# VH-VL binders against q9h2d6r1778to1887: the designs that were tried, part 1

Every score and structure here is a prediction.

Target 1, 110 residues: q9h2d6r1778to1887
Amino acid sequence: LNFKKGWMSILDEPGEPPSPSLTTTSTSQWKKHWFVLTDSSLKYYRDSTAEEADELDGEIDLRSCTDVTEYAVQRNYGFQIHTKDAVYTLSAMTSGIRRNWIEALRKTVR
Positions, changes and structure headers below are counted from each chain's first letter, unless a header gives other numbers; antibody chains aren't numbered by Kabat.
ipSAE, averaged over its two directions, is called F for ESMFold2-Fast, E for ESMFold2 and O for OpenDDE. V2 adds 0.75 times the mean of E and O to 0.25 times the DockQ between the complexes of E and O.
[cut] marks letters that were taken out.

## First folded at step 4 (VH-VL; framework fv_flanvotumab)

Design p11 (at its last look DockQ between E and O 0.08; V2 from the best seeds 0.00; counts 0 for: pae E 8.2 > 2, placed apart)
Fold by OpenDDE, look of step 5:
Structure p11 (fold): chain C 110 residues (1-110), chain A 120 residues (1-120), chain B 108 residues (1-108)
Amino acid sequence: as target 1 above (110 residues)
Amino acid sequence: QVQLVQSGSELKKPGASVKISCKASGYTFTGYYMHWVRQAPGQGLESMGWINTYTGNPFYAQGFTGRFVFSMDTSVSTAYLQISSLKAEDTAIYYCAREGYWGDYYFDYWGQGTLVTVSS
Amino acid sequence: EIVLTQSPATLSLSPGERATLSCRASQSVSSYLAWYQQKPGQAPRLLIYDASNRATGIPARFSGSGSGTDFTLTISSLEPEDFAVYYCQQRSNYPPYTFGQGTKLEIK
């Protein structure tokens, strides 16, 4: 079951496959992805066709999520997903979209 | 310096096959999508599809299934386009173009193009 | 698929003049629109991405604007090297990532 879908950006190292990020570095860049929220994970794809084809670019395991917080970013409206292993920095196009995503994600936090 | 260098012009007869190469340099090859774009003589640009240089998975646009095969060899940072059962209407310049793996929604670097002429 | 329609098909201007090129999408593509320049015998070159961002090395005289279905490429003051064919491309959520048919900018 998918709860929410949409375009967002994730802060990550350029030219590499998705990986957990512990800190924001000067080498990190904002990258757009099609995000899909499931019961236990936040998956992201190149686009909706990739989603349909199950061609996953990356996944955040929300079972280990400890917190979801707003985060001030230079571009758009940022927030962070805190997991046991890493912190993921994301951004939405509007504050309303950010709010909706944060609320949706927090429902998965145990 | 990022570069995409394609193989030279090809002259083929109908029914033959051709394999075009696109060699990448100046960056990590496996961190991008490699697109193929066709341009018939005097016509516009047409998206053919792409190959994920990390996973090796290809995507073919409608109209480019069957006779068209995208492949790659990571050991030499090269993407390939193979066209089988060539037709006269396949006569065109074929470009490879790089797109960022993380969804950079643009083609920032292009090969110089490869002319394929199909003539009896 | 999303169809991009460029206008005019041909634009005849002189150096120093302002050029305005249009690209209209059959459906909203948000801001996911790129512009390319292609000179005779050359590969296309990226000019603008995400509707309004200039690519690296692109002169300031080039600018992009628009969102949704209507987009514009503007060249504030034409240089001799700007006479070429210009293509828009959509990169929405759905492939294929189609190109417009192109606008030929020729010298008057």
Scores: ipSAE 0.025, ipTM 0.734, lowest interface PAE 4.3, mean pLDDT 90
Fold by ESMFold2, look of step 5:
Structure p11 (fold): chain C 110 residues (1-110), chain A 120 residues (1-120), chain B 108 residues (1-108)
Amino acid sequence: as target 1 above (110 residues)
Amino acid sequence: QVQLVQSGSELKKPGASVKISCKASGYTFTGYYMHWVRQAPGQGLESMGWINTYTGNPFYAQGFTGRFVFSMDTSVSTAYLQISSLKAEDTAIYYCAREGYWGDYYFDYWGQGTLVTVSS
Amino acid sequence: EIVLTQSPATLSLSPGERATLSCRASQSVSSYLAWYQQKPGQAPRLLIYDASNRATGIPARFSGSGSGTDFTLTISSLEPEDFAVYYCQQRSNYPPYTFGQGTKLEIK
């Protein structure tokens, strides 16, 4: 078990990246959550109190994860988690935090 | 001991330019986004956009593209707002505000504000 | 764009009374709502973030509640220094982060 926890942001529309066109306003939203990595999923909560109460905001099933890659976003340091059913776009505060999350997540795709 | 200290008030004529500074201290400048907020006389708060202090990339809210430019100098931990071709309707207090803990997107520390008055 | 509508526009109360300020969003913002206090001639100050969390140094008489579209700031027993303008702000429609138009809390 390689538990990792931390604050990150996620786009609220999995499956495709937002369209950051210079001429249009995006309808997708970045939402901050408290992320908790388990052996089989990346769970996210409003905060650590919600984690203690097991009141999920959402969950990414990592059992079908095929790839974890850096991805350019306008805000912060983006990366994507590719699964068989969806693509999730997240962002971390620093490049070091992004690198550490990608390394931890990639261990789940072995 | 986080502080944001802005430059002093400005009295300008229409058509002139102004550059407002916001000097940060007590924290790592490049670790927190800097926002600009406008408050016209007797009005509420209006978000103008922000600058990513790590990359230097600005983002402008709708209505603030063109005459408004966000910039920074990380060597002196200072953010700047430049307004060109000033109009009477640009008369307002302009605040810089630090985006709080990563992912909260709320403004936990504010500068004291800079009054820009545009009149002939 | 998400519009935040605050009510009432002006609230006249005396010290010791309970104040209840409302903020309504045009669409759900989940819990991503903050409250700010602005005294005359001063910059705004963060009071409440994420709907219900008090910012550092904010007295316990301030509390926030709500989620989705309806939010409330409550001041349980007004102190003289609490008479100010209060703004709500949302994060969920990026960009921009929109503010409500303000509620002026004035001494009766």
Scores: ipSAE 0.012, ipTM 0.591, lowest interface PAE 8.2, mean pLDDT 84
Fold by ESMFold2-Fast, scan of step 4:
Structure p11 (fold): chain C 110 residues (1-110), chain A 120 residues (1-120), chain B 108 residues (1-108)
Amino acid sequence: as target 1 above (110 residues)
Amino acid sequence: QVQLVQSGSELKKPGASVKISCKASGYTFTGYYMHWVRQAPGQGLESMGWINTYTGNPFYAQGFTGRFVFSMDTSVSTAYLQISSLKAEDTAIYYCAREGYWGDYYFDYWGQGTLVTVSS
Amino acid sequence: EIVLTQSPATLSLSPGERATLSCRASQSVSSYLAWYQQKPGQAPRLLIYDASNRATGIPARFSGSGSGTDFTLTISSLEPEDFAVYYCQQRSNYPPYTFGQGTKLEIK
């Protein structure tokens, strides 16, 4: 079941969220990926062609997700996916895209 | 009291440039994105893009790249729209409007508009 | 980009009548749709946000409904000041935010 797809950016490494600052928004830290939400995970790919070939760049296991929140990052519209083992920081280009993703993720986690 | 006050009307010749200002007051300037919206005579509203007032990063909608520049100055809580190499088809009213970064995800306050007329 | 199509282009009614304005999106915008009113010589005014929430100071006669691709703005009993142009706007997809072409509400 694919609930939502779209382009977003994610910080290279999951972990403790970086402190909000100009350096946190550097292009070297943020990677743009094609994201696909399923009923158990959020998968991301280099582009939609890679999705067709199922060549993953990464995957967040939503079964371990504890929270999804808006987050203060100095890059567009930030939010975080908290899991038991890591925190993933993502960035959407519009407020509507962020709200859509947070709502879709929260509905999936329930 | 929240206000967005824009600079006065401009009459320009083709090939000239213009810089429109939008001065914000009554709220924290860096808490809201500033959008620019164009309305040509007899036409509807057209989103041009926005500037992130916290970072200074602009986003331009397709059709508004190249000749259009969004900028800002946080020390005076003012956003700017610059149009270079003006053409007759740039004749329009240009509006600024704010959008919340954290909660107010809609255009709740607008500037009064700036009429730019380009004629030979 | 997401295209918003408003219908009718012009709606001719009398004060006291009910007005129903439609906005259709070329793809789903969930509930992330707003309605604006614009009178001649004035900036647009926010009426409804997130499909159905009335903005501060907007009279109760204005209501919004819909989700996905089909949205409606209803004015239950038209007042003289309601004759204006109405625009819908979406903010859910990859930029830019787009507006519909507008519906002109005019006196019959």
Scores: ipSAE 0.006, ipTM 0.616, lowest interface PAE 11.4, mean pLDDT 85
ESMFold2 (binder alone), look of step 5: mean pLDDT 91; pTM 0.929

